# VHH binders against Interferon-induced very large GTPase 1 (GVINP1), part 1

Scores and structures below are computed, not measured.

Target 1, 242 residues: Interferon-induced very large GTPase 1 (GVINP1), of Homo sapiens (Human) (q7z2y8r1479to1720)
Amino acid sequence: DKRLFVLSILGLQSSGKSTVLNALFGLQFTVSAGKCTQGAYMQLLKVEETFTEELGFDFVLAVDTEGLRAPEHSNKSKDRDNELVTFVIGLANLTLINIFGENPSEMQDILQIVVQAFLRMKQVKIFPSCLFVHQNVGEATATDQTMDGRRRLEQKLDEMAAIAAEQEQCLDVTCFSDVIRFDVNTHVYYFAHLWDGNPPMAPPNPRYSHNVQQLKSRILMTATQESRGNIMKISDVKSRVQ
Positions, changes and structure headers below are counted from each chain's first letter, unless a header gives other numbers; Kabat numbers aren't used for antibody chains.
F, E and O are the ipSAE of ESMFold2-Fast, ESMFold2 and OpenDDE, as the mean of both directions, binder to target and target to binder. V2 is 0.75 times the mean of E and O plus 0.25 times the DockQ between their complexes.
Where letters were taken out, [cut] stands.
Atom coordinates printed by the task and the answers are left out, and those that the model quotes come from them; centres of patches stay.

## First folded at step 1 (VHH)

Design b10
Fold by ESMFold2, look of step 5:
Structure b10 (fold): chain B 242 residues (1-242), chain A 122 residues (1-122)
Amino acid sequence: as target 1 above (242 residues)
Amino acid sequence: QVQLQESGGGLVQPGSSLRLSCAASGFTFSYYGMHWVRQAPGKGPEWVSSIGSSGGTTNYATSVKGRFSISRDNPSKTLYLQMNSLRPEDSAVYYCAAGTLYDFWSGYPDYRGQGTQVTVSS
């Protein structure tokens, strides 16, 4: 009986091909062919036998959307993105929220959709985990001013949680940490340069390499914690996607 | 509706210089980091250079360091690549991109231009 960890990747720059997971975990996984279903690209990764006992799962289902939103979009695309985000968050044990650059209006829209989806999961007693990944930020933001950036992100998440709570009429939610377990200091990662699944690419600085390793370690820690009380079996995942 | 349009490519001799431009519209240019990538026939895409949203941070592939210079002008919404001391191995289609490089490789049209051909040959 095989254990499955479901990992989602969301963001404006998401794609249907999950080369980010291969770049991050390719040495530890045997990758099977991906499949696109309902606007989400899904790929099954088999954990190499030497790691299965430490990690607590045998397979990872990577779920990547074919993108969420581009600038200059219609309200139809926003409704579609809401449906996709709710679906992939509902499947996932852990969701990576990919935020590119410093565009406040694009960031606000995506954060609101994500917060609403997590709030809906809380209402049905599904408690997924979440990590934020900021890519292509200024190097000062990545190294010297991350505490100020973390405070600003936390404030925006709290604002979005309050808006979503009013929309969903959920009276026990006043901030984002009421929605899911979240610590802005350990669940937010910054990269001065892009994750690039196109080998070979040398990292431009040591902070990039450190941040990648920190993110990988957090993902594996979250997966290990899920194996102790909340990991799904493959049969359960098939039922949920029906 | 994001639009990126490259220009400035052409056929030149080894040792020549070219300046590529990328005109941007349909988004707030100053919010995005920008990139140049290139693709030679029969090869995968190769990252060339990146520049942060304010222009304060620049990075280059080892193969072009010291020869290429990336810059941007946020008021005119234009990205540039100055290419000096061109070599035959620099021949490729050059693309500008906004957003993650993964979106460029996946071919989403709203995040990359059509490309401009650079050919370095005698």
Scores: ipSAE 0.000, ipTM 0.126, lowest interface PAE 16.7, mean pLDDT 66
Fold by OpenDDE, look of step 2:
Order: structure tokens, then C-alpha cells, then sequence
Structure b10 (fold): chain B 242 residues (1-242), chain A 122 residues (1-122)
């Protein structure tokens, strides 16, 4: 029975989720424009034997998910999104929350769903980790934008946490950090543009590659920070999915 | 702002013991694994020990295993390294790091302190 680290990614439709996963691990999730992932797709990655001892797991299960939709869509869609997010977060050791662009409305929608899901997990004594990936951040103003972005994100998360807390009758929750382990300074990664210019003629942005490497390292190291006793076995994952 | 401050280093004789401390601030200490790393003059950085966020999991480099003990106090936001049976080869600047070792070695200053010098010499 091999040890498994489960990594999932959530985000709005067409936010570049699959692209991130592919870049991280050389995966083959569908990234074509106009096509969205349906449901949840899983790929099992074998860790090289030389690293298994250091990392503490034998396999990485990467979970790509259907893009979340804005509440502007039918109530049915929202419920589905909530279920999906809850399932994926519950399954994963670490969930990447992918944000593309700076649309406040879209950001709010995804954050609300995510925060609520984490709160639900807390209630059942599941404490997964999360990292935020904010994509399409311009280079020229990256520093200032990132600082402001962090502040805004933190504020929004806290607001969502308060709302969720009220809804779930969790009076002890006042901010997002009460819901899950989170520091906006260390749990948010800002990604440069994938391309240096306009595709298809634009070359890949080296900075994007660098960002991916940083995130990858963080992901791998996150697993080592947790108690080795909490590592899931493949058999455990099967039971959770059922 | 994340701040880590190492202390407790000094000049000691071989076979002696030393206890290092790392005071953390500016982040939620209890959410992060913590690490000790060291760098000797002319050598690359070396991982020494790690402890999980809850303190339940500890790991050590082979070179220090059985001699060093890592611990943490989350309420006081302090990381410790008990170093016993010190050897000259343990001489280095010792750094504490929060979160990931990658951030530390990638040159992100927010995850490490200034270090404390440990010198083991007869």
C-alpha cells in the first residue's frame, strides 16, 4: 500500500487550471481554448524512488476539476459547484485555488464557495492545506500590484469567512485564518503571463516557468511539513471517493 | 513582516552542548513547519533538522541524528535546536527557516533570520 499525496486545483472556467497542472508535473490535462474539464480528472504520478524517503510519499494524485461558474448562472450550477468544491477539498491534502485576472466579482464568487467548503471541512475535523495561485499578473507593476492584491485578497477572504461563519453558525470564526491555515504573504503565488506577448507567435515567458518551479517546490515541501502519519494510502483514497 | 531571529550560538569545546533559539513573528507560527539549516565557510548550505507545524514530526540530517533535537513552542512562537556532543564539523552559521526550505534557499529573506554563529573548537 503506497503513500499518496493528493493535489487538487480549483478555479473558474478558463482560468488556466489545467495549464498550471500540466506545467507543474508534465501532465496531459486538456488545455484547449473553449473546452472545459468536465467533473474531476485524476492523474497518478509516481515519485522517483530517490525522493520518496525525503518527500514521504510514493505517488502524487493530481486532480483537475471542472471550472467553477459564477453565480450568475442558474442556482443549480451553484449547488453543483459547491458539491464539487467540497468533494475536491475533502479529497486533497493540498488544494490550489486558481485565480485568473482581477475581476472582483469573479474572485468573490470563487472565494465564497471555497471558504464555505473549508469551513465545512473544519466542522468535520478535516484540515487540508491550500495555496492561491493568482495568474496573469503584469511584470511592470508586479510588486505594487502584488502587495495590493494580497491586501485585497485577505480582506475578501475575511469577509467571506465572516459570511460563511454566520451561515454555518460558527461563532468562533471571524477571519479566514480561523478557518484554515493561511497567511496571505506566504500562501499566495503570483504568476506572470504565460506568454511574452500575444500568442501564437509570442514565445513562452521565462518568468512563468520560474513561477511554476517555485510553486512546485512549495507543493512538494508542504507535504513534508505535515505529519507523516497523516499521509494517505492509496486504499484510503479509494474509500474516500466511494 | 515575517521575522526570524536566531540566538544561542557561541564558541564551545568539542563534546559540549548548545541550545539555539529562533524567535518568530509576523506570521502564524503554528501553521508552518520550521527548519534549521547551517552554512559553514566555503561550503554550501546544509539542512539540519525540520519539525512539523504541530511538533509531531521531526526529521534530522544523518550527520546530526542522535545528537541534535529540534522542538518548538507554538504559544511563544519559538523554535529550538538542542545540540549535544558537538563536533568541529558542526561549526557554521545556523539559520531558522519557516515554511519551506525552497523559499529559504531561493533567496527569500522573509523566511530566514540573520543566523547565529556556532563554533566548535578545542
Amino acid sequence: as target 1 above (242 residues)
Amino acid sequence: QVQLQESGGGLVQPGSSLRLSCAASGFTFSYYGMHWVRQAPGKGPEWVSSIGSSGGTTNYATSVKGRFSISRDNPSKTLYLQMNSLRPEDSAVYYCAAGTLYDFWSGYPDYRGQGTQVTVSS
Scores: ipSAE 0.000, ipTM 0.235, lowest interface PAE 12.4, mean pLDDT 84

Design e8
Fold by ESMFold2, look of step 2:
Structure e8 (fold): chain B 242 residues (1-242), chain A 123 residues (1-123)
Amino acid sequence: as target 1 above (242 residues)
Amino acid sequence: QVQLVESGGGVVQPGRSLRLSCAASGFTFDYYGMGWYRQAPGKQRELVASISNSGGSTNYADSVKGRFTISRDNSKNTMYLQMNSLKPEDTAVYYCAKHGIEYSSSEGWFDPWGQGTQVTVSS
């Protein structure tokens, strides 16, 4: 009977995912339950009563993977990561792709896996949304003034989508926006360092807090849009995980 | 509101060329992939060619590969289909379409479809 919004967070084995989850949900939700299965940690977050009727759902299921391993290092590691990513994306209404730093080669490995998973979801008519979160980037990148970084990500996503479409023989897919709803200007977030300088003398970085507030607003707006027609009931989530 | 207007069709002899245009408005054109579709008499509407948002990647149906070229000019919000070496089998109404998650092509023709532009290839 209760409406559920599923949020997943994916990323490489590194810190940062728990930091953004803590910043997003520390004061807005009450954690009801959490458990780990197949390398995914799940937390059931209850929406505060003042927002329940406004948003149209009662719970958020946050899915945090223990970390994505770079797939080029091992066939066994790639099989596990591929199955995990497919499970997480197939379950989620919104997936956050968490990228630590600005290293494009590490980013491309993860992008290859997630783009393939989104294409497979499109083929079965499951249309999850995604947001990209770049953490611990340089101050210039974090100010959202660099369109070059956004265009480079868009170009890489489009390249991966075209490659995946050829492999899956999808003639109507030539770029990433053909696969899922994506706008590089509104779906990519850059987070600076948490501090303005070196702790303990540095104050908290106000740009980081502002970026978290922007991301939180986008997540809630996405959840509100989904509640108007496509948020799963809890019973439906059980059937999807099988 | 998304609006797509096709033009450039006509009657031509086999072996000749036509260039179709699709004028787009009501959405951010350079964020989305696009496609040309056609519907011949007695047949279902089918994808002819598709092009990425930047124009850097294209796909073609086997029946037109090597003869048709899809292109786009994002500064003019316009997509094109250059049709060379036309055959009677290319006779159809041609439609353009916006691709993307909000307008699925897996259900056949998008809504809104325009009037299309008639291409007739006959001796």
Scores: ipSAE 0.176, ipTM 0.634, lowest interface PAE 5.1, mean pLDDT 70
Fold by ESMFold2, look of step 7:
Structure e8 (fold): chain B 242 residues (1-242), chain A 123 residues (1-123)
Amino acid sequence: as target 1 above (242 residues)
Amino acid sequence: QVQLVESGGGVVQPGRSLRLSCAASGFTFDYYGMGWYRQAPGKQRELVASISNSGGSTNYADSVKGRFTISRDNSKNTMYLQMNSLKPEDTAVYYCAKHGIEYSSSEGWFDPWGQGTQVTVSS
């Protein structure tokens, strides 16, 4: 029986999450046919046999959601986003939260849904991990882009955790670190623009490739640490998805 | 390793006050929320109060609202519980706890309880 690491990416429509997913896995894995189910597109990625012992898993299931905040802003759309986020959080060992730019304020409703999903997983002692990816971040000084953005994201996550805790009557939750393992300094990654300028006339931005490799290394580290405990068999994922 | 040391307990008369302290070490204190718990004889351990990493948000059990105040001083790695208007039913061993799990320190849920500090409210 083969071991599976489940990775999902969540974010707004057109926020570049498919670009990041493709950049992360195009070089290290054999891709099987994609599959769309329940508003999520899934790709099975085979780990090359020479690395399976080091990594502790044989396959990665990459789950790419259709963009949150679909063009139709009805109550039905909000209910489906809640269901989709809860499903992919509950399925994944690691979830990437894709944020466009340095300011997460425009994603407040989505962050609240994500935080509530993680809180519900905590209550049933399922403890998935989370990384944040800030795409299309300007080339301001590293100090400005990382310190201020990290503090604002941490503050917003803490506010959402407090709100969710009140709604769920969880007295032991007052901030986001009470919900999942999270360190804003090591779990938030910033990506430069893909192109050095505007396409199609701009050359590729070498900082983007560096950002991808840093994120890939962190994902693999997280997956290796996860394999020490709770990595699933492929048969378990079929039961959980159905 | 995470270490939590409670102090400030004692024997007091009903209506009086005590202030508990929790000295923390072995982790980055201001990254995590904290809580005070208590266990009375023959009862389950229960949450008394919790406080966010920054101190900006607090929660209280209904039985202590308006009488107890949780606070923290991140510069001293210390959390406090000010207990006013103490009642005999507040008699318990009080424990502090770190909420959340260090990503790089252990797998799964962990719950590093200290020895606790006894609070007795009687004549």
Scores: ipSAE 0.158, ipTM 0.609, lowest interface PAE 5.4, mean pLDDT 72
Fold by OpenDDE, look of step 2:
Structure e8 (fold): chain B 242 residues (1-242), chain A 123 residues (1-123)
Amino acid sequence: as target 1 above (242 residues)
Amino acid sequence: QVQLVESGGGVVQPGRSLRLSCAASGFTFDYYGMGWYRQAPGKQRELVASISNSGGSTNYADSVKGRFTISRDNSKNTMYLQMNSLKPEDTAVYYCAKHGIEYSSSEGWFDPWGQGTQVTVSS
């Protein structure tokens, strides 16, 4: 029975979720424009034996998910997205919350669903981790813009937490950090544009690669920490999926 | 520090061949996919070819398929680009690139690049 670290990613349709996963681990999730992932796709990655002791797990299970609020599913109830998000968060040790752009409405939608899901997990004494990936952040990531962005995100998350708390009758929750371990300074990663120019002729943006490496380092750190406390086995994952 | 050093560029006539080499250092070579980019004057940089960390998978731009072959020798920390049947439109600075992530496939994002080597195809 091998040890697993389960990494999942959530985000709106066409937000670059699969691209992030692919970049992180050299995976082959579909990233084609106009096509959305349906359901959840999983890839099992074997950890190099030389690293298994250090990391504390033998495999990484990467879970790519259907884009939330996909137009193709416009007729599908908000309930489906909620179920999917809850399932994916419940399955994973770590979930990447992928945000693309600065559309306030879209951001609110995803954050609300995500916060609700984490609150539900808390209620059943499941404590997964999460990291936020904010993509397509302009080069002017002056330290000031990122700070403002973080502040805004934190504020929004706290608002969503309050709403969720009320809905779930959780009186002890007043902010997002009450729902899950979270620090806006260390749990949010801002990604540059993927391309330096217009594809297909544009080269990849080196900054994007750098961002990916930073995120990967954080993921591995988190994974190592999690493995020390609660190692999931393949059998456990099977049971959770059922 | 990651270092990529390209060599093998030059001036050749159309139809001739060149072999580019990229010497890599500063990272575990066989953990990373690699690739070749090129940039012609006045044009954007474009991917020419990529190769997986093990060398088991390769990808080529349509413009070079059948003419160029990417390979690597992990024991020497070196990647190669065999360029056959060269055309004037192949004139560019060729850059060696490291895939940004360990165990990466032939598809992905590359960082960093070398300084480049000039390839000129002219009659």
Scores: ipSAE 0.000, ipTM 0.258, lowest interface PAE 12.9, mean pLDDT 84
Fold by OpenDDE, look of step 7:
Structure e8 (fold): chain B 242 residues (1-242), chain A 123 residues (1-123)
Amino acid sequence: as target 1 above (242 residues)
Amino acid sequence: QVQLVESGGGVVQPGRSLRLSCAASGFTFDYYGMGWYRQAPGKQRELVASISNSGGSTNYADSVKGRFTISRDNSKNTMYLQMNSLKPEDTAVYYCAKHGIEYSSSEGWFDPWGQGTQVTVSS
């Protein structure tokens, strides 16, 4: 019975989720303009034997998901998204929340669903981790925008937590950090543009590469920490999916 | 520290050949895909060719297909670019690049880059 670390990613449709996963681990999720992942797609990655002892797990299960708030889904879109997000967060040790752009309305919708899902997990004593990936961040505003961006994100998350708490009748939750372990300074990563120029022949942005490396390091660190306390077996994953 | 050192550039007449080399150090060479980029004066840097970590997969820009061949010798930590039938439009600084992640295909993002080697094709 092999040890498994489960990594999932959530975000709006066409927000670059699959691209992030592919960049992190050399995965082959479908990345194409105008095409969206349907449902959830999983890839099992074998950890090299030389690293299994250090990492504490044998496999990484990467879970790519359908983009949230897809336009093609009408009135039932919210319920579907809620179910999907709850499932994915419940399955994963670590979930990447991918944010592209700064549309307040879209961001709010995603964050509300995500926060509610985490609150539900807390209620059933499941304690997954999350990291935020905010893409398309310009260089010129990187430092100030990141600080302000972090503040705004934290405020929004706290707001969503309060709303979720009220809806779920959780009186002990007042902020997002009451829902899950979260530090806006260490759990949020800002990504530059993927390309330096016009694809497909443009070179990749070195900054993006660096951002990916940083995120990857954080993911592995988190995975190692999780493996020391509570490592899932393949058999456990089967039970969670049911 | 990752180091990439390009060599083999020069001035040649159209129709001639050059072979570029990239000596890599500071990382496990056979774990990573590699690539060649070029940048002409006043133009954007562009992908020329890429190769997987094992050398089993290669990719080329349309402009160089059939003329250029990318290869690697993992025992020597070296990547090559054989450039045949050179044209004036091939004039550029050529850069060696390392793929960003281990055990990946030649596709994806690259980092870091070498200092580059000048290739000039002129009559």
Scores: ipSAE 0.000, ipTM 0.280, lowest interface PAE 12.2, mean pLDDT 84

## First folded at step 3 (VHH; from e8 with T28R N53Q I101V)

Design p21
Fold by OpenDDE, look of step 7:
Structure p21 (fold): chain B 242 residues (1-242), chain A 123 residues (1-123)
Amino acid sequence: as target 1 above (242 residues)
Amino acid sequence: QVQLVESGGGVVQPGRSLRLSCAASGFRFDYYGMGWYRQAPGKQRELVASISQSGGSTNYADSVKGRFTISRDNSKNTMYLQMNSLKPEDTAVYYCAKHGVEYSSSEGWFDPWGQGTQVTVSS
């Protein structure tokens, strides 16, 4: 029975989720324009034996998910998205919340679903971790934008937490940090645009690569910490999925 | 829902000019690069021009370089293609495309596409 660290990613349709996941671990999730991932796809990554002791786990299970708020599912989209997000968050030790852009409506929708899912996990005494990935951040305004962005994100998360708390009748929850361990300064990563210039002639943006490395380091750190406390076994994952 | 609507196509004689427009809706227009593709009968779809999200950078196919100009007005959520000195070889359906954020080996870097507008250059 091998030790497993489960990493999942959530985000809106066509927000670059699979690309991020692929870049992190050299994975080969299907990335296709106009064709969104359906459901959840999983890849099992074996950790080299030389690192298993240090990391504390034997495998990484990477979970790519269907984009949220997909137009194809407009009528049933909310319920389906809620179920998917709840499932994925419940399955994972760490979930990446991928945000592309700053559309208030889109952000509201995804954050509401995510916060509600985490609250549900809390109620059943499951305490997964999360990291936010905010993509398409420009260099010129990176510092100011990120600071303001963090503040805004935190505010929105707190608002969503309050709403979720009311809906779920959780009187002890007033902010997002009451739902899950979260620090907006350390749990939010801003990514540059994937490309340096205009595709398809543009090369990959070196800054994006650097951002990926930073995120990867954080993920591994989190994984190591998690493994020291409560490591999941493959058999446990099977039970959670059923 | 993301929508791209092309307009401005038509039938013109060689040497004439056309200006295509693409009206975008359903997404943050200023967050995305945009581009024009064209597909001639019996040929593969090809990139004509692309423009960065701010409009500060542009790229052109060699076949249209010096004749076509891509531009955008982010305040109007509209992209343009000024086509000068048109040639019969420019005859095609022209498509407006939104820059994608995911790699696609089959579809390139743009998603979604509009329905297209027909441009016909004939004497």
Scores: ipSAE 0.021, ipTM 0.404, lowest interface PAE 5.4, mean pLDDT 84
Fold by ESMFold2, look of step 5:
Structure p21 (fold): chain B 242 residues (1-242), chain A 123 residues (1-123)
Amino acid sequence: as target 1 above (242 residues)
Amino acid sequence: QVQLVESGGGVVQPGRSLRLSCAASGFRFDYYGMGWYRQAPGKQRELVASISQSGGSTNYADSVKGRFTISRDNSKNTMYLQMNSLKPEDTAVYYCAKHGVEYSSSEGWFDPWGQGTQVTVSS
């Protein structure tokens, strides 16, 4: 049987999740038509044969949320978002959280849901990896990222972890790194521009392509480190999404 | 390699105080929350207190609130537990632990435990 690495991408609609995913994997994968199940769009990416033995997996299942924080807020929308995030995080080996820095109120709500989902995974001894991707930040931020910006994100995640820990009565959680594997210096990436939804012939920002390659390298390194028994078989994934 | 060394335990009378220390090495101490745990004979290991990476947030088990104080000194990679008004029920082996998952080259989740330090409160 073939080994499957599951990569989830979470974030607000129109935050460039699909465009980043295509840029990350288009040259090293063949992409099959995706399926949309339970509000998650799934694409199967076949690893090019020259990399299969080195990486330790044969396919990547990319799971992209399309309707997270849909318009017309309601109690049903909040419950649906919680269920979708929990499902996607519980399925994934690595979750990529796509942050649009210009909509902090909407992103804050999504981050709170994500932190709560990770806390629930910790309670059942599931420890998926997580990376943060900021898009549409100023070019100064994308080029000369400061320790202060990374510390502000970490502080916010720590606050959300404390709130979630109180709600879930977890005395052993006081900060976000108590919940999942996270290092703010190596697990946070920045992109200056969001592609406008048209297929670009080249990235609109020269640093975007470089940053994409750095992110790709970290994803593949994470996948390699987790391939030693954390990789699901394709049949297992299908039963969980049917 | 994560190393945690507990010290400061001993035999004391009820109502007395002890201060436990946890010397940590092998990881970036100020990046992670920490906790003190204890295990009484025939019991499961239980959390006593926890502290965030900066020391700004703490949690305590109900049985020790108001009597125990957790603290840390990130410049010395050391965590402390000040135990006041000790009771016979506090008798246990005390362990410190790093919270969260450290990314390891080995497969699986590792949560290393030291030898612990014995605290005995006898009357």
Scores: ipSAE 0.181, ipTM 0.632, lowest interface PAE 5.4, mean pLDDT 71

## First folded at step 7 (VHH; from p15 with S30D G52S T57S)

Design s4
Fold by ESMFold2, look of step 9:
Structure s4 (fold): chain B 242 residues (1-242), chain A 122 residues (1-122)
Amino acid sequence: as target 1 above (242 residues)
Amino acid sequence: QVQLQESGGGLVQPGSSLRLSCAASGFTFDYYGMHWVRQAPGKGPEWVSSISNSGGSTNYATSVKGRFSISRDNPSKTLYLQMNSLRPEDSAVYYCAAGTLYDSWSGYPDYRGQGTQVTVSS
């Protein structure tokens, strides 16, 4: 029985999710063909054999939500988005929330569903981890990691946690850090545009590569901590996906 | 059905300005980031600019920084590209696109319009 770390990526289609995944996993993992199941694209990544003992798992399942493309009928799309987000968060050991740009309000509806999903997981004693990734931010923001975007995100998450707590009648939740382990300074990352698109293609931005390595290190640290108590066998994941 | 229709192209002289528009329908416009991509004859597509789903963040190719400005109006489901100080090398078919440009699993943007021709010539 091989051990599996489940990493999910949530965000709108404009969020640059594959760019982050390619940078993270093209550097350290052998990749198998992906499969789309139940509105989520899943791809199995084999951990290089030299790292399996250090990391404590043998595979990473990358889950990407391709089913968030909402139709024009908002009520039905919100129900489907809620089901998909809840499924992806419930499956994952770590969820990356991709936000295009610096402003978290750009993804407000999906973030509310995410916060509610995490609160529901807390109520059943499941504690998945979460990191926030802002893609396509200004170059100064990516290099300096300013607090303005972090404060806006934290404020929005706290507001959403309060709304979710009221809806679920959960009296011990007043802010997002009550819902999951969260530190706005260590759980939020910012990336500038990876490449220019001009022919010939520009080389990868060196500051983007540094920020990717920081995010990769945090993901691997989280995965190592999860492997000590919560990570499941591949057979268990198949049952939960069904 | 998804439709993206570009307009506003034409023949102009160097140094002129043009404003391109892209009318969108058939999808939830404010859930998608939007992009401008151009393709000159004999070349592959070139990314020009991107704007977040709310319009709060923008990025530009180095070849157009300071000359082009991307914007969107979500209530009218319209994307714009203001092109100033046009040069002959800006001549191309300009396409409006929705979705991620960076998703290796999906390739180039999920949706792309028919394009509008911009020609900068004396």
Scores: ipSAE 0.000, ipTM 0.221, lowest interface PAE 12.7, mean pLDDT 68
Fold by OpenDDE, look of step 9:
Structure s4 (fold): chain B 242 residues (1-242), chain A 122 residues (1-122)
Amino acid sequence: as target 1 above (242 residues)
Amino acid sequence: QVQLQESGGGLVQPGSSLRLSCAASGFTFDYYGMHWVRQAPGKGPEWVSSISNSGGSTNYATSVKGRFSISRDNPSKTLYLQMNSLRPEDSAVYYCAAGTLYDSWSGYPDYRGQGTQVTVSS
């Protein structure tokens, strides 16, 4: 019965979720345009034996998910998304919340569902971790944009938390940090453009690679911390999935 | 594309009632809290009322509390504002907004409609 760290990713359809996972761990999730992930896909990664003691787990289970608010599921939209998000968050030690671009509408689409799911987890005394990945951030205004972006995101999350709290009759929740362990300064990662210029002739952006490495480091740190308190076994995961 | 279209505004006398409507399209309506905000000439935007995505929770500005009532119909993707006992100071362009209050004024016009004019005058 091996130890397992479960990493999941959530985001809107075509937001680059699979690309992020692939870049993080050299995975082979489908990233091609036109093919949508259906449900949840899982890949098991073996940790090198030399690192298992330090990390405290033997495997990483990477969970790629169907894009939220997928047009092909418009008729099933809210209930299906809620179920998927709840399942994925409940399964994972750490969930990456992937946001692409700066469109407020897109941000709200995912934040509403995610915040609600985390509140539900809190109610059942499940306390997972999350990191936000905000992709496609421009370089020219990166510093200012990042600072403003963080403030905006925090505000949005707090508002969503308040709304969710009212819906769930959780009077003790007033902000997002009441729902889940969260610091907007340390739990949000901004990613540069994947490409340096406009495809198809543009080379990969070195900054994107750097961003991926930073996120990976954070993920491993979180994994190590989680393993010290609440390490899951493969058998536990099987039970949760069933 | 997100679209919000306000209607129901007009010129009315003090003490009268109006009912505003906002037709929403291009997004999952029942995912979002909805808001009414208003802006009078020469003044900044003023929050009026909010309703949760399910409609289970409502909130009102002090200035309109007891006079205005917000409601929504998720199946038809429509937001409403019943305005009773209207006053001259209620005169403004009324906007419907989706999501957070911050987003409604963040510079993305897709989160709010074009507005409907409400004029209360004798």
Scores: ipSAE 0.006, ipTM 0.239, lowest interface PAE 12.0, mean pLDDT 84

